# Ledger of designs, part 10: VHH binders against q96q42r690to885

Target 1, 196 residues: q96q42r690to885
Amino acid sequence: GYIASLHELATTERRFYSKLSDIKSQILRPLLSLENLGTTTTVQLLQEVASRFSKLCYLIGQHGASLSSFLHGVKEARSLVILKHSSLFLDSYTEYCTSITNFLVMGGFQLLAKPAIDFLNKNQELLQDLSEVNDENTQLMEILNTLFFLPIRRLHNYAKVLLKLATCFEVASPEYQKLQDSSSCYECLALHLGRK

## First folded at step 4 (VHH)

Design m08 (framework vhh_7z1x_3)
Fold by ESMFold2-Fast, scan of step 4:
Structure m08 (fold): chain B 196 residues (1-196), chain A 126 residues (1-126)
Amino acid sequence: as target 1 above (196 residues)
Amino acid sequence: QVQLVETGGGLVQPGGSLRLSCTASGFTFSSYAMSWVRQAPGKGLEWLSGISGSGGSTYYADSVKGRFTISRDNAKNTLYLQMNSLQPDDTAVYFCAKGGRYFDWLLSPTGYFDYWGQGTQVTVSS
């Protein structure tokens, strides 16, 4: 049902927020605190990645809190509260993925100076746990790629939840059309951002 | 040959506790996330808890958070589920499930699992 799907979204949004917060606090912040991290260009690109990642994390936290507050109050059983932040989310996801892509095309993490590479190798098990990669034979670079592309996996989930919510409305309704359109936007963005 | 064998199920009174075990063989146990999933009579699968290969990260469904604890002993290739404050609605067949290459429980309640045990029956009744 409609409320059950919103509870699922709220629960998974809180879990995702916790994951991104851990990546920010345990990987990105310590990494950027190192001296002689790389060339000026590489450092600037990584700082942009961290900035966009932090903004995305904040918005995800806001969305989770908003959904939880709505569900506790249940002002309207069929409210489209889920769509309230869609445009801001799409922009923030696009900005983040653009920043990580720019960083990676410049050589990414492997172009960082020795202190940064040493930090990443030292924390490989933590990176694997955070990335949700379970195969012990997975190389560090693949773990890092998986970890920093977690937001793309979440976009697919938003699209699926929106389709599920749409089934609670009449096909001819404006609500059905809005939810279908939003789902298509998230799915198209996920496919575009998933390119190599 | 991947094999998962659950033990520890049985009859328990409401408010009681029970510990489930899952012995794994045929793969490098410490390299893969493991989960517990249950199925109540006439209902679908419900994911309960997951643990990373190292044991460093644990995840719980809201329905069991604070009551159930997942753990693993990689030296013994064994997964555990400690169940406390059991209620009649916890009556179900409990399955041990091996995670694939990636966790999917953030995106899907049941996750992606490539191997399952046969299950162990837990009945909570007076």
Scores: ipSAE 0.000, ipTM 0.221, lowest interface PAE 10.9, mean pLDDT 80

Design m09 (framework vhh_7z1x_3)
Fold by ESMFold2-Fast, scan of step 4:
Structure m09 (fold): chain B 196 residues (1-196), chain A 126 residues (1-126)
Amino acid sequence: as target 1 above (196 residues)
Amino acid sequence: QVQLVETGGGLVQPGGSLRLSCTASGFTFSSYAMNWVRQAPGKGLEWLSSISGSGGSTSYADSVKGRFTISRDNAKNTLYLQMNSLQPDDTAVYFCAKGGRYFDWLLSPTGYFDYWGQGTQVTVSS
C-alpha cells in the first residue's frame, strides 16, 4: 500500500544519507586533504564535486527526516519533495551529477591515483564496504567511480518507488498522473546523466 | 606561514567602481574557499561573498548581489572583488578571509574563517 511504500522510501533514504555522509567524511574530505594531491584542473573539479556532494547529502538527510516525521505523525509533511520537478532537491541532484560527470571525463580518479595510492590502499576495505563491491579483483578506481555514482543509482530507486505509489491511485486521478510523470522524470534524468 | 595581502582600496565617487585584490601565500590556494568581509565605521563585520576553491561556486550577501562580483585566479594565487555601482553605504574596510578546506553551501554569514588579511579602506564620497 501507499504507507508501506512511503516507509520503504523513508528507510532507504535514511540508509542512503548515512552512506553518503560516511563517503563525505571518511573518503572525500580526507582525500582532498592530501598534501601531495596538487592543484591541477582535476583536483579543482573534485573540489566542485565535493561542494555539490555536501549540499546533496544535507538535502537527502532533511528529506529522510521529513518522511520519518510524516510517517510517525509527529509533524505533517505537506508534500513529497521528490514530486517537484523544479525543486532545490532535483536541481541539487542535477548539479552533483553534472559535476561528477565532468570530473570523470577529465580523467577522474585515475589522474589522482599516484598521489592518493597510499590513502586508497589504507582505506580499501572501507571503500569496498561503502560501494557494496565484494569482488576482491575490482580496481580501486572502479570502486571510487561506483561510490560517486551512487546518487545516480538512487534516482532509479526514486522512480521505482514513485511508480509503486502511483498504483495506489485511480488511473484518471491527478495523483496518479503526477506520480507517474515524476517517476518518468527521475528515470530520464538518471539515464541521461548515467550515459556520460 | 599563511599571508593574505589586500590591495585596490581608495576614494571613489558614488556610482563608481573599484576592483580589490588579495594575494595569498603559505598554503595551497586552490584547495580553500575564499571570502570577502567588510566593516563599516562603528559597525560590526558583514560577510559579503564567498567563492569555492575551484571558482565554480559563488555566493553573495543580499546587500551586494548584482553589484559585486567575486572571482579568483588560482595560477596567480589571487582573489578579486569587482565592485560596481558603489554607494556611500559601501564605505568600509574590506578584508579577504580564508575559509575551511571545503566550501559548504550551508555556510552562514557567521561562518568560521581561519585567517584574515590586514584590510583595505574603501571610501565612497562625493
Scores: ipSAE 0.000, ipTM 0.084, lowest interface PAE 20.0, mean pLDDT 76

Design m10 (framework vhh_7z1x_3)
Fold by ESMFold2-Fast, scan of step 4:
Structure m10 (fold): chain B 196 residues (1-196), chain A 126 residues (1-126)
Amino acid sequence: as target 1 above (196 residues)
Amino acid sequence: QVQLVETGGGLVQPGGSLRLSCTASGFTFSSYAMNWVRQAPGKGLEWLSGISGSGDSTSYADSVKGRFTISRDNAKNTLYLQMNSLQPDDTAVYFCAKGGRYFDWLLSPTGYFDYWGQGTQVTVSS
């Protein structure tokens, strides 16, 4: 049902926010605090990634909190869902994905100086735990790529939940069409941002 | 401390017009998006319209687009909804809702609202 799908969205958003907060506090912040990260260009690109990541994390946290407040206040609501693509949220996802893609195209994590690489290797188990990858034999660079592309995976999750919400409405209804359209937009964004 | 008070509801004939007002207190009004939401008898909540803190950006639900106009007066801490060409299916309790600093809807417009007014009844009947 509708309320069950909204609870799924709220629960998964809270968990996703927690994971991004951990990446920010335990990986990005300590990494950027190191004395020698690499060349000026590499450091600037990584700082841009961290800035966009922090903004996205904040917005996801705000969205999760808003969903929880709504569900606690109006548990019986089965209202018409008019889904708008938040320009701020879509722009923040796009900005983040652009920044990480630019960083990786310019050499990414492989171009970091020894102290940074040593830090990442020391924290490989934490990176493994934070990423989607469960194979303990996975290489560090693959773990990092998986970790920093988690936001693209979340866009696919949004599209899927929107489709579940649509099933709560008649196929001919305006609500059904708006939910289908919104799902398609998030899926299209995910596909566009996932390309190299 | 945050308070939102709706006024202007009442009984109106089909095809008529009505203007709702929402007076806000307890926060910096101009820094937050504001929204109108309604609930028809026996139905859930339906988002109708939103306006940015500055008033420069507005958005409308398809059901009211072209008939309703949202506006705000930041000097008076007041939000308005001008309703024209009213129909019997517009009968509902109308709520003023405080949005965030961001005038955007991510996945559900109502999910962004942290404070709501008590509502004002609008009845469209001949």
Scores: ipSAE 0.000, ipTM 0.123, lowest interface PAE 14.4, mean pLDDT 79

Design m12 (framework vhh_7z1x_3)
Fold by ESMFold2-Fast, scan of step 4:
Structure m12 (fold): chain B 196 residues (1-196), chain A 126 residues (1-126)
Amino acid sequence: as target 1 above (196 residues)
Amino acid sequence: QVQLVETGGGLVQPGGSLRLSCTASGFTFSSYAMNWVRQAPGKGLEWLSGITGSGGSTSYADSVKGRFTISRDNAKNTLYLQMNSLQPDDTAVYFCAKGGRYFDWLLSPTGYFDYWGQGTQVTVSS
């Protein structure tokens, strides 16, 4: 049902927010506090990634809170950002994914100086846990790639939940069409941003 | 020619107030986050405060929260730091530093700025 699917969305959104907060506080902030990270260009690109990641994290937190408020009867469904596919929310996802893609295309984590690589190797177990990589033989660079593309996986999850919500309505209804359109929007964005 | 020039430093008594200014030129000031960083004698750099390009968001280090206020005037290309309730431990060289366009005020970017001013000395003593 409709409410059950929204409870799933709210629960997974809060879990996702917690994961992004952990990445920000335990990986990105300490990494950027190191004296020698690499070249000026590499550092600037990584700072841009961190900035856009933090903005996205904040908005995901707000979205999770809004979903919880709706489920407790204090907010209308029409006010939920995911149902409106808000330009602010979509633009923040796009800006983040563009920043990480630019960083990776320009050499990414492989171009970081030794102190940064040493920090990441020291925290490899945490990185593996946060990325949900189950293969113990996975290389550090692949773990990092998986971790920083988690927001794209979340866009796929949004699309899937919206399709489940659509099945609660008649095919000819405005609600069905709106949810189908929203699902397609998130899925297309995920596919576009995932191509690098 | 990117330039940052700090003014307003000097000698002040404990409990006193001082306002620092940083005049920027050579870049689109309103498009970049700006920061204040200090270095006390014999110590490393300490990030104090940051402000977004629009001035809409600010962030502060715990050591100065409630005592210092960062602000900017984009029409004048000037950054300010209002310092109240100054303590002897606030004695340091204060630097204005240019941040990134996509500043996140929740992230402390101490030491990761592409341009710094020369600094202005603040001495808190009798």
Scores: ipSAE 0.000, ipTM 0.098, lowest interface PAE 19.5, mean pLDDT 79

Design m13 (framework vhh_7z1x_3)
Fold by ESMFold2-Fast, scan of step 4:
Structure m13 (fold): chain B 196 residues (1-196), chain A 126 residues (1-126)
Amino acid sequence: as target 1 above (196 residues)
Amino acid sequence: QVQLVETGGGLVQPGGSLRLSCTASGFTFSSYAMNWVRQAPGKGLEWLSGISSSGGSTSYADSVKGRFTISRDNAKNTLYLQMNSLQPDDTAVYFCAKGGRYFDWLLSPTGYFDYWGQGTQVTVSS
C-alpha cells in the first residue's frame, strides 16, 4: 500500500543520495584537484557539471531526510517534497542535465588530459560499481556516460513511485490526478533530457 | 605572488547599497571558484556567497539571500558582491577568498580556502 510505497521511496532516495555523495567525494573532487585536467574550456565545463551535481546531491539528501522524518511520525502525512516542490526538483535536474550535455557536446571526458584519463582508468572498478554497469568489458567512456546520467534514471523511478502512490486513491479524487500529473511530468522530463 | 585586493567598502545608511570588488592576480582566475566571507565585530567568520569558475553557479548564506548578488568578470580578473537593503548587522570586514577548482554546494570557509584578501570594512549606521 501507500505506506509501503513511501518506505520504498525513502529507502531508494537514501541509497541514491549515498551513491551521489560517493561519486562527489571519490571521483569528482579528486578528479578536479589534479594539476593538469585539460584545456581551460573543458575544465570550466567539468567544474559546472560538478557544481550542478553537488547542488542536486544536496536537494536529494534533503528529500531523503524529509521522507524519513515523515515516516517516523514527525511531519504531516500529505506533505511530499517530490509533489509539493516539484518545480525546484525539476529545475535542479534540468540545470544539471544542461551542464553535462554541454560538457559532452564539447567533447566530454575524451578531451581530458592524460593525468585525468589515468585517474579514471585507475578507478574503473569503482566507476563500474557506482554506475551499476555489470559488464566488465564495457569501455571507460560508456561507464562514465552511464554514471553521469544516473539522475535521469532516477526521474523514471520517481515517476513509477508516483504511479504506485496514485493507485491508493480513487480515480476521481484530486489526489489521484495530482500524482498522475506529477508522474507524467517526471517521465516527460526524463525522456526529454535522455534524448540530449 | 597570489594577491586578492578588496575595494568598495565604506560607511552607508541602513537600507542603502554598496558594491564590493575583488581584483585577483598571480593565478588563473577563470579556473577557480571564488567566495565572499565576512567577520563582524566580536563574531567568527561567516561564509556569505560562492561562485563557480564560469559564473554559472552561485550559492548564498540564508542571512544574505535575496539581498546580495555575487558575480564575476573573468576577462578583468574581478569578483563582485552587490549588497542591497543593508542592515546594521551587515557591519563587518568583508574578505574575498580563493576556492578550489571544485565548487561545493555546502562549502565552509574554515579549512577550505587557499588564499584570502586583506579585507574591506563595511559599516552600516545612521
Scores: ipSAE 0.000, ipTM 0.170, lowest interface PAE 16.0, mean pLDDT 80

Design m14 (framework vhh_7z1x_3)
Fold by ESMFold2-Fast, scan of step 4:
Structure m14 (fold): chain B 196 residues (1-196), chain A 126 residues (1-126)
Amino acid sequence: as target 1 above (196 residues)
Amino acid sequence: QVQLVETGGGLVQPGGSLRLSCTASGFTFSSYAMNWVRQAPGKGLEWLSGISWSGGSTSYADSVKGRFTISRDNAKNTLYLQMNSLQPDDTAVYFCAKGGRYFDWLLSPTGYFDYWGQGTQVTVSS
């Protein structure tokens, strides 16, 4: 049902926010605090990734808090309004995915200097845990790719939940059309950004 | 040696504008976040604004949102703060502060900056 699907969205959003916060505090911030990271261009691209990631993390946190508050206060119309005001949210996802794609296209983590590579190898177990990679034989660069493209996986999750929410309304209703359009929007964005 | 030099302070009337500049030397300016911090007479330090290495991300304290604009020119190693609609409570010494390579879009605690300028006095009074 409708409330169950909203509860699932809120719960998974809070979990996702916690994961992104851990990546930010345990990986990105310490990595960028190293003196010898690589060439100026590579470092600058990684700094852009970190800045966009921080902004996305904040907005996901706000979204999760809003969903949780709404479920406890229980006004269906407000949940739909939160999803409708996704322009800033969608733009932040797009900006982040663009920054990580630019970084990876330019050589990404492989072009980092030895101290940075050493830091990432030292934290490989944490990276594997955060990325939800189940194969312990997965190479570091594959773990990093999985980790930093988790937001694209989350866009697919949004599309699925929105589609499920839409089925709780009559096909002719404005609510059905709005949720269906939002689901299609998130799915199209995820496919577009996932092209690498 | 890391050096930060602020200029552009002075006396302005309420509703006026000032542009502060901070010239950096002794480090790769284009690789670090930069910040503006102020200290009003008899008060503690207040972080005002931060900008990422590229200028692609900026953040502002609620007290200055919509009135102040942070920007940077990496070719000139210069940080700017455009201050509009100045109020008497904007009277303070304004400091340029070097951040880390990591930029937190939301907030940056002032106590974690490794290098500061000497400050420039801004006085808003009739």
Scores: ipSAE 0.000, ipTM 0.326, lowest interface PAE 10.9, mean pLDDT 82

Design m15 (framework vhh_7z1x_3)
Fold by ESMFold2-Fast, scan of step 4:
Structure m15 (fold): chain B 196 residues (1-196), chain A 126 residues (1-126)
Amino acid sequence: as target 1 above (196 residues)
Amino acid sequence: QVQLVETGGGLVQPGGSLRLSCTASGFTFSSYAMNWVRQAPGKGLEWLSGISDSGGSTSYADSVKGRFTISRDNAKNTLYLQMNSLQPDDTAVYFCAKGGRYFDWLLSPTGYFDYWGQGTQVTVSS
């Protein structure tokens, strides 16, 4: 039902926020603190990725908190950020995905200097756990790609949950139309960003 | 006149179990979602669990998932909360709360409850 699906959205959003927070605190922050990270261009592109990732993480955290407050009856939130097609929320996803794609096109993680590559190899088990890659033989670069494209996978999850929510309403209702349109928007964005 | 009366609270040792009951009157119980909410000393309200009008759908807060079970008996106008593996942090006043009729989260969110019981105290200590 509707309550179960909304609870699923809140629970998975909080879980996703925790994962992104761990990536930020345990991987991105330490990585960017290293001396001799790479060329000036590579470092600037990675800093842009980290900046966009941090902003997205913050907004996901705020969204999860809003859903939790809504369900707990402490704060009424009639208009959920995800349902409003918020430009701030969608723009943050787009900005992040664009930054990681630009970084990868310019050579990505493979162009990092040895100290950075050594750091990533030392933390390969953590990276594998965070990316949910179960095959221990998966190469570092594949693990990193999976990890840093998790936000695109999350857009697909939003679309699926919104479609489940829509099925709880009459097809002719305004609520059905709003949820269906929102689902389609997130799915189209995920497909567009996933190709680039 | 809507009335919700909680019973079953008390003092219990850590690891123990309690079953809370909420008896409803003054409205068509079988037509509304029902919820359990608690308030620990000096803290705000925390939603714990919700159940649909038919009992066919349930949801739980992460803090109680796997330990608490919500259920209802529409013939008796009664809501239940089975609490297992109780911890000191579960010490709170537990409230039965009447949810929305139409499950319209955009217009009538279940997180906004129009009627509450007086609560029943649960204390978990050695």
Scores: ipSAE 0.000, ipTM 0.089, lowest interface PAE 16.4, mean pLDDT 79

Design m16 (framework vhh_7z1x_3)
Fold by ESMFold2-Fast, scan of step 4:
Formats: C-alpha cells, structure tokens, sequence
Structure m16 (fold): chain B 196 residues (1-196), chain A 126 residues (1-126)
C-alpha cells in the first residue's frame, strides 16, 4: 500500500537527515573551525561546500517532517506528486553537487593543511560509518569522496520510491504518469550530477 | 510587521488578459518563496503558482499551466501574476501568500503560508 510506502519514505528520509546532520556537526563544522585549514582559495571553496550542504540538510529535514505529518492525515498521492515540481529541492541538490565538484577539481581535501588532514584521520572510523564503507583498508580520500556524494545516491532512492508509489495507481491514471515521470526525472538528475 | 497588498484585479472578457501585482513589506522579500492562491465562489482554496526567493524556480498547477506566468521584482518587493486566455471559471478572489525561506514544495495553502494578502477580485464575464 500507499501509506506503507509513505512510512518507508519518511523513515529513510529521517535516517538520511540524521546522517547529514552528523556530517555537518561532527565533520564540517569542526573542520572549518581549525586555525590553519589551507590556502585562501581552498578555504573559500570548502566554506561554499559547507554552506550548500547545510541548505540541503535543512530541506531534507523539512521533507522528512512533512512526510511524518502526512501519516496523521492519510494524505493522497497529490502531496508526493508535488516533489516533481520542487525546483528549489532539485536546485539545492545541483548547487551542492556543483560546490563539491569545484572543491574536488581544485585539489579538494588533499590540499588541506596538516591540522585538517590530521583531524580527518583521527575521525576515520566515524567517516567510514557515515559513508557506509565496509572495507577497513579503504583510503581516507576514497572514504571522503563516498561520504560527500551520498546526496547523489539518495536521488536514486527517491526515484525508486516514486516508482513504487506509481504502482498504487491505474496505468491510465494521471497520478501514475506523474509519479513515473518524477521517478525518471530524479534518476536523470542523479546520473547527470554523478558525472560531475 | 509583514504586509502583502494585491492590486490589478477587475472585470475582463473571456480570452482576455490581466496582470496582478502584490507589494510586500516588513521582511527581506528576496529570501522568501511567494505564491498565488485563488478561491472561487463557494469553493475551497486552490494553489496556482509558486516562485523561489531568487525567481530562478517556478511551479504551476495544471489548471493554469501555459496560461499564467509568475514573476517577481526583488528590487521593488513586488510579485506578479500574468494571466492570459482567461476563462469564466478563472473567476475568483486571488491572494498572494508568503512561503517559507525555502520554496514550499508541499504547495498547500492549509497552514504552510505564514502571511496572506487581503485578496483581489477577478471576474471573467462578458
């Protein structure tokens, strides 16, 4: 059912928000608080990443809260079809992915000063847990790349949930068509952003 | 003190056009999404269109898509709705509504908009 699919979406959104909040509070915020972080350019790019990440985290938190509210009212598919029309949500994902790509292209985490690299190494276990990297031999830079591209992976999850919701409607219905189109949109966005 | 004032309503013939304006004060206009909502006689509220704080993102209800255009001028603190190909069933009171700091993806007038204008009447009749 429809309500079961809403509950799954709400549960996974809450978990994802919790993960992004932990990255923000335990990694990005302390990292940016270090006295010698790197060159002016590297610091500015990383600050932009943190800003866009914070905005995206906030929107995901609001989305999770809104989904939880829907469970009280047994809302119809109309509420979720509107995800297709949320240009700000899509723009925030694009802005974040652009910021992290710019940071990585300009040398990324490898250009950080020693205190920053030391901080990241000391938190490697937390970084592995947050990124869900199960290979203990994985290098720090690979862990960081996996971690900061988690939002792109989440877009695939949105597409899958929307496709599942579509199956709750008749194939000839406008609701089915809208949900299917939205699923395709999120998949296309994920593929586009993942290439950057 | 937040204020929203709509202007531009009136009587128009079927197939005609109107442009509605909403002047905002009391908040940093460019930070907030803005919306147009209408209420036809004897009916509930219908969300029509929304625009992000920067104006870079817009969304429309299926009933008005292709006919109405939402826009904003942040230098003038003004929201616009350009209404083309008007039909008798477009007759309603039109409200501008202040959204959240981020574009309201829920697009629901029930409890999601913190401030509303007083509304402006649009009548489509011969």
Amino acid sequence: as target 1 above (196 residues)
Amino acid sequence: QVQLVETGGGLVQPGGSLRLSCTASGFTFSYYAMNWVRQAPGKGLEWLSGISGSGGSTSYADSVKGRFTISRDNAKNTLYLQMNSLQPDDTAVYFCAKGGRYFDWLLSPTGYFDYWGQGTQVTVSS
Scores: ipSAE 0.000, ipTM 0.107, lowest interface PAE 15.1, mean pLDDT 78

Design m17 (framework vhh_7z1x_3)
Fold by ESMFold2-Fast, scan of step 4:
Structure m17 (fold): chain B 196 residues (1-196), chain A 126 residues (1-126)
Amino acid sequence: as target 1 above (196 residues)
Amino acid sequence: QVQLVETGGGLVQPGGSLRLSCTASGFTFSDYAMNWVRQAPGKGLEWLSGISGSGGSTSYADSVKGRFTISRDNAKNTLYLQMNSLQPDDTAVYFCAKGGRYFDWLLSPTGYFDYWGQGTQVTVSS
């Protein structure tokens, strides 16, 4: 039912936040701290990716905390920004996906200098675990692409939860229609960004 | 000035029933979702039920589903909670809370402190 779907959303949101935090702390921060990471252009694009990733991670963390607080009856719970179709949340997703796409079309991870490539290879098992890639023979670049497009996969999950919430309302109700519209919006955004 | 006033609380024996009312003023009642929230002694706030502005949609916490019924009368600016099969665990202060427009309520009625009533005490005891 409605509350069960919100519990599922809260649990998966907290788990996703944990994953993004691990990517930020164990991959992005150490990577950007290396000397001779690549060309100035590549470094600037990667820094933009990291900045947008960090902002998105923060908002997802706030959303997960807000959901958990609401479900446990805490007055201090914040608005469920994602479900409200907040321009801040949608814009943050769009900004992140734009940054990673720009980085990849300019040559992406393949253009990183040897110290950066060595760092990523040393952490390949962690990268596979975080990306949920099951084939241990998958190339490093494919693992990285899968990892940094996880937020797009999460947009599909939001759309599915919104559809589940809609089923708690009468088909003719305004509530049903708004939840359906929100689900379609997230699915459309995911398709638009994911085709890149 | 927005005002919410709860009435109908009191003492009741286990298995009994109570009907709570919340009278609203200072805003267009039919435009906003309304909620019932309770706080038991020594515990945090627990959301119980919500109803859309039109009254066409309702939702319930699992702990009260099948026992409590939320309803509203927009002509009277009044929200109701019919409480049946009351248990000692239902002892709490019950608050009426103004949500956002119906869609916002579904997304986070307790995430933004809007307007809350003063509360009405319900005690379920033999």
Scores: ipSAE 0.000, ipTM 0.116, lowest interface PAE 16.2, mean pLDDT 78

Design m18 (framework vhh_7z1x_3)
Fold by ESMFold2-Fast, scan of step 4:
Structure m18 (fold): chain B 196 residues (1-196), chain A 126 residues (1-126)
Amino acid sequence: as target 1 above (196 residues)
Amino acid sequence: QVQLVETGGGLVQPGGSLRLSCTASGFTFSNYAMNWVRQAPGKGLEWLSGISGSGGSTSYADSVKGRFTISRDNAKNTLYLQMNSLQPDDTAVYFCAKGGRYFDWLLSPTGYFDYWGQGTQVTVSS
């Protein structure tokens, strides 16, 4: 039912927030604290990735909290962010994905200085766990690509959950159309960003 | 060797605007996040806004969202705060503060800044 699907969205959003928070605290913050990361251009691009990742992480956390409040009937609960196509939420996803794509196009993690590469290799098991990569022989750069494109995978998940929520309503209802439109919006964004 | 110098404070009427500047020296400005913090009379420090090293990402406290705009000019080693729709509650000493290389959008960062300017007084009075 509708409520069960919203509980699924809330549960998976909290799990996703936890994962992004771990990437932020255990990988990005320590990495950027190193004295020698690479050239000024590479460092600036990575700093931009980390900054936009941090903002996206915050917004996902707020969305998860909002969903939980709504489901528990808390008076402060607001309308669902994903249903409103919030420009703040969508723009933050777009800004993040643009930043990581720019970083990777300009050479990405391979252009980092030795101390940074050594840090990433030391944490490879954690990176594999966070990226959900099952093949233990997967190269570091493939693990990093999978990890930092997880937000695009999450956009596909939003689209699928919204589509499932729509099936709880009559096809002729305003609710059905709104949820279908929202699903299409997130799917189109995911496809666009995945090719960028 | 690291120095941060704020300018642009003064007396302004409610509803008015001011632009604060902070000139930085002694470090690679573009590699570090920069922040604005204020202290109202008899109050503690309040973080207002932060900007990433490249200037591409910004964050604001709820009390100033929609009224204040943070920006930077890395070629001039200068940080800016454009303050619009000023209210008497905005009366405070405004500080420029140097952040780390990692810009954490979530942090209340006052405990994480290694260098601060001397501050510039802003007084909003009718």
Scores: ipSAE 0.000, ipTM 0.334, lowest interface PAE 12.1, mean pLDDT 82

Design m19 (framework vhh_7z1x_3)
Fold by ESMFold2-Fast, scan of step 4:
Structure m19 (fold): chain B 196 residues (1-196), chain A 126 residues (1-126)
Amino acid sequence: as target 1 above (196 residues)
Amino acid sequence: QVQLVETGGGLVQPGGSLRLSCTASGFTFSTYAMNWVRQAPGKGLEWLSGISGSGGSTSYADSVKGRFTISRDNAKNTLYLQMNSLQPDDTAVYFCAKGGRYFDWLLSPTGYFDYWGQGTQVTVSS
């Protein structure tokens, strides 16, 4: 039902925000604080990734808070926050995914200096836990790829929830059409970015 | 292996304050959400508050919102609950409980925690 799907969206959004916040505070901030991180080009690309990641984290946090306030009866919304923020969300996700893809194409984490690689290896258990990779034979670079492409998986989740919400309305209704179109937008973006 | 030890309980008069502490060991404290739960005499478990591993997200039950503050010091592996404006119905055994790696404050966490402390008694009476 409608309320159950909104609870699913709010629950998973707050969980995702907590995960991104932990990645930012425990991995990205300490990593970027190292004195010798790599070449100027690699450092600049990683700083761009961190900047776009921070912006995305902020927006997801705002969205989760807004949904929870609505569900707890503190604030009423006449339309879904994700639908209301669709352009901002789509643009921010696209900007982030572009930045991480550019970083990886130009050599990514493999081109970082030894102190950075040592930091990542020291934190491999945390990285594995945050990425939800259960296979201990998984290589560090594969763990990092999984972790930093989590936002693309979240786009697919948005599409699924919006599709569920659409089924709560009559097919001929404007509400059905808006939710269906929004679902298709998130699914198309996830496919275009080519990661799961 | 995993140990959670609550301290700071006691007897206070209505309107008073107490600060509870929970010292954690046997796991990477900063990676896991932590929670406070209480059990009043003759009642079931009541979830009060939760905090994410980083401390960046918190949530409170309506019964304690504005009166209680959850916090953590990851360097000391310690969870705190600052309790202000205590009422007689706050009388309970208070437990800290280890949550998952992701904090979800929309779900009732009772029954979903893998490790609990022994509890500390808080009594509010004149």
Scores: ipSAE 0.000, ipTM 0.126, lowest interface PAE 17.7, mean pLDDT 81

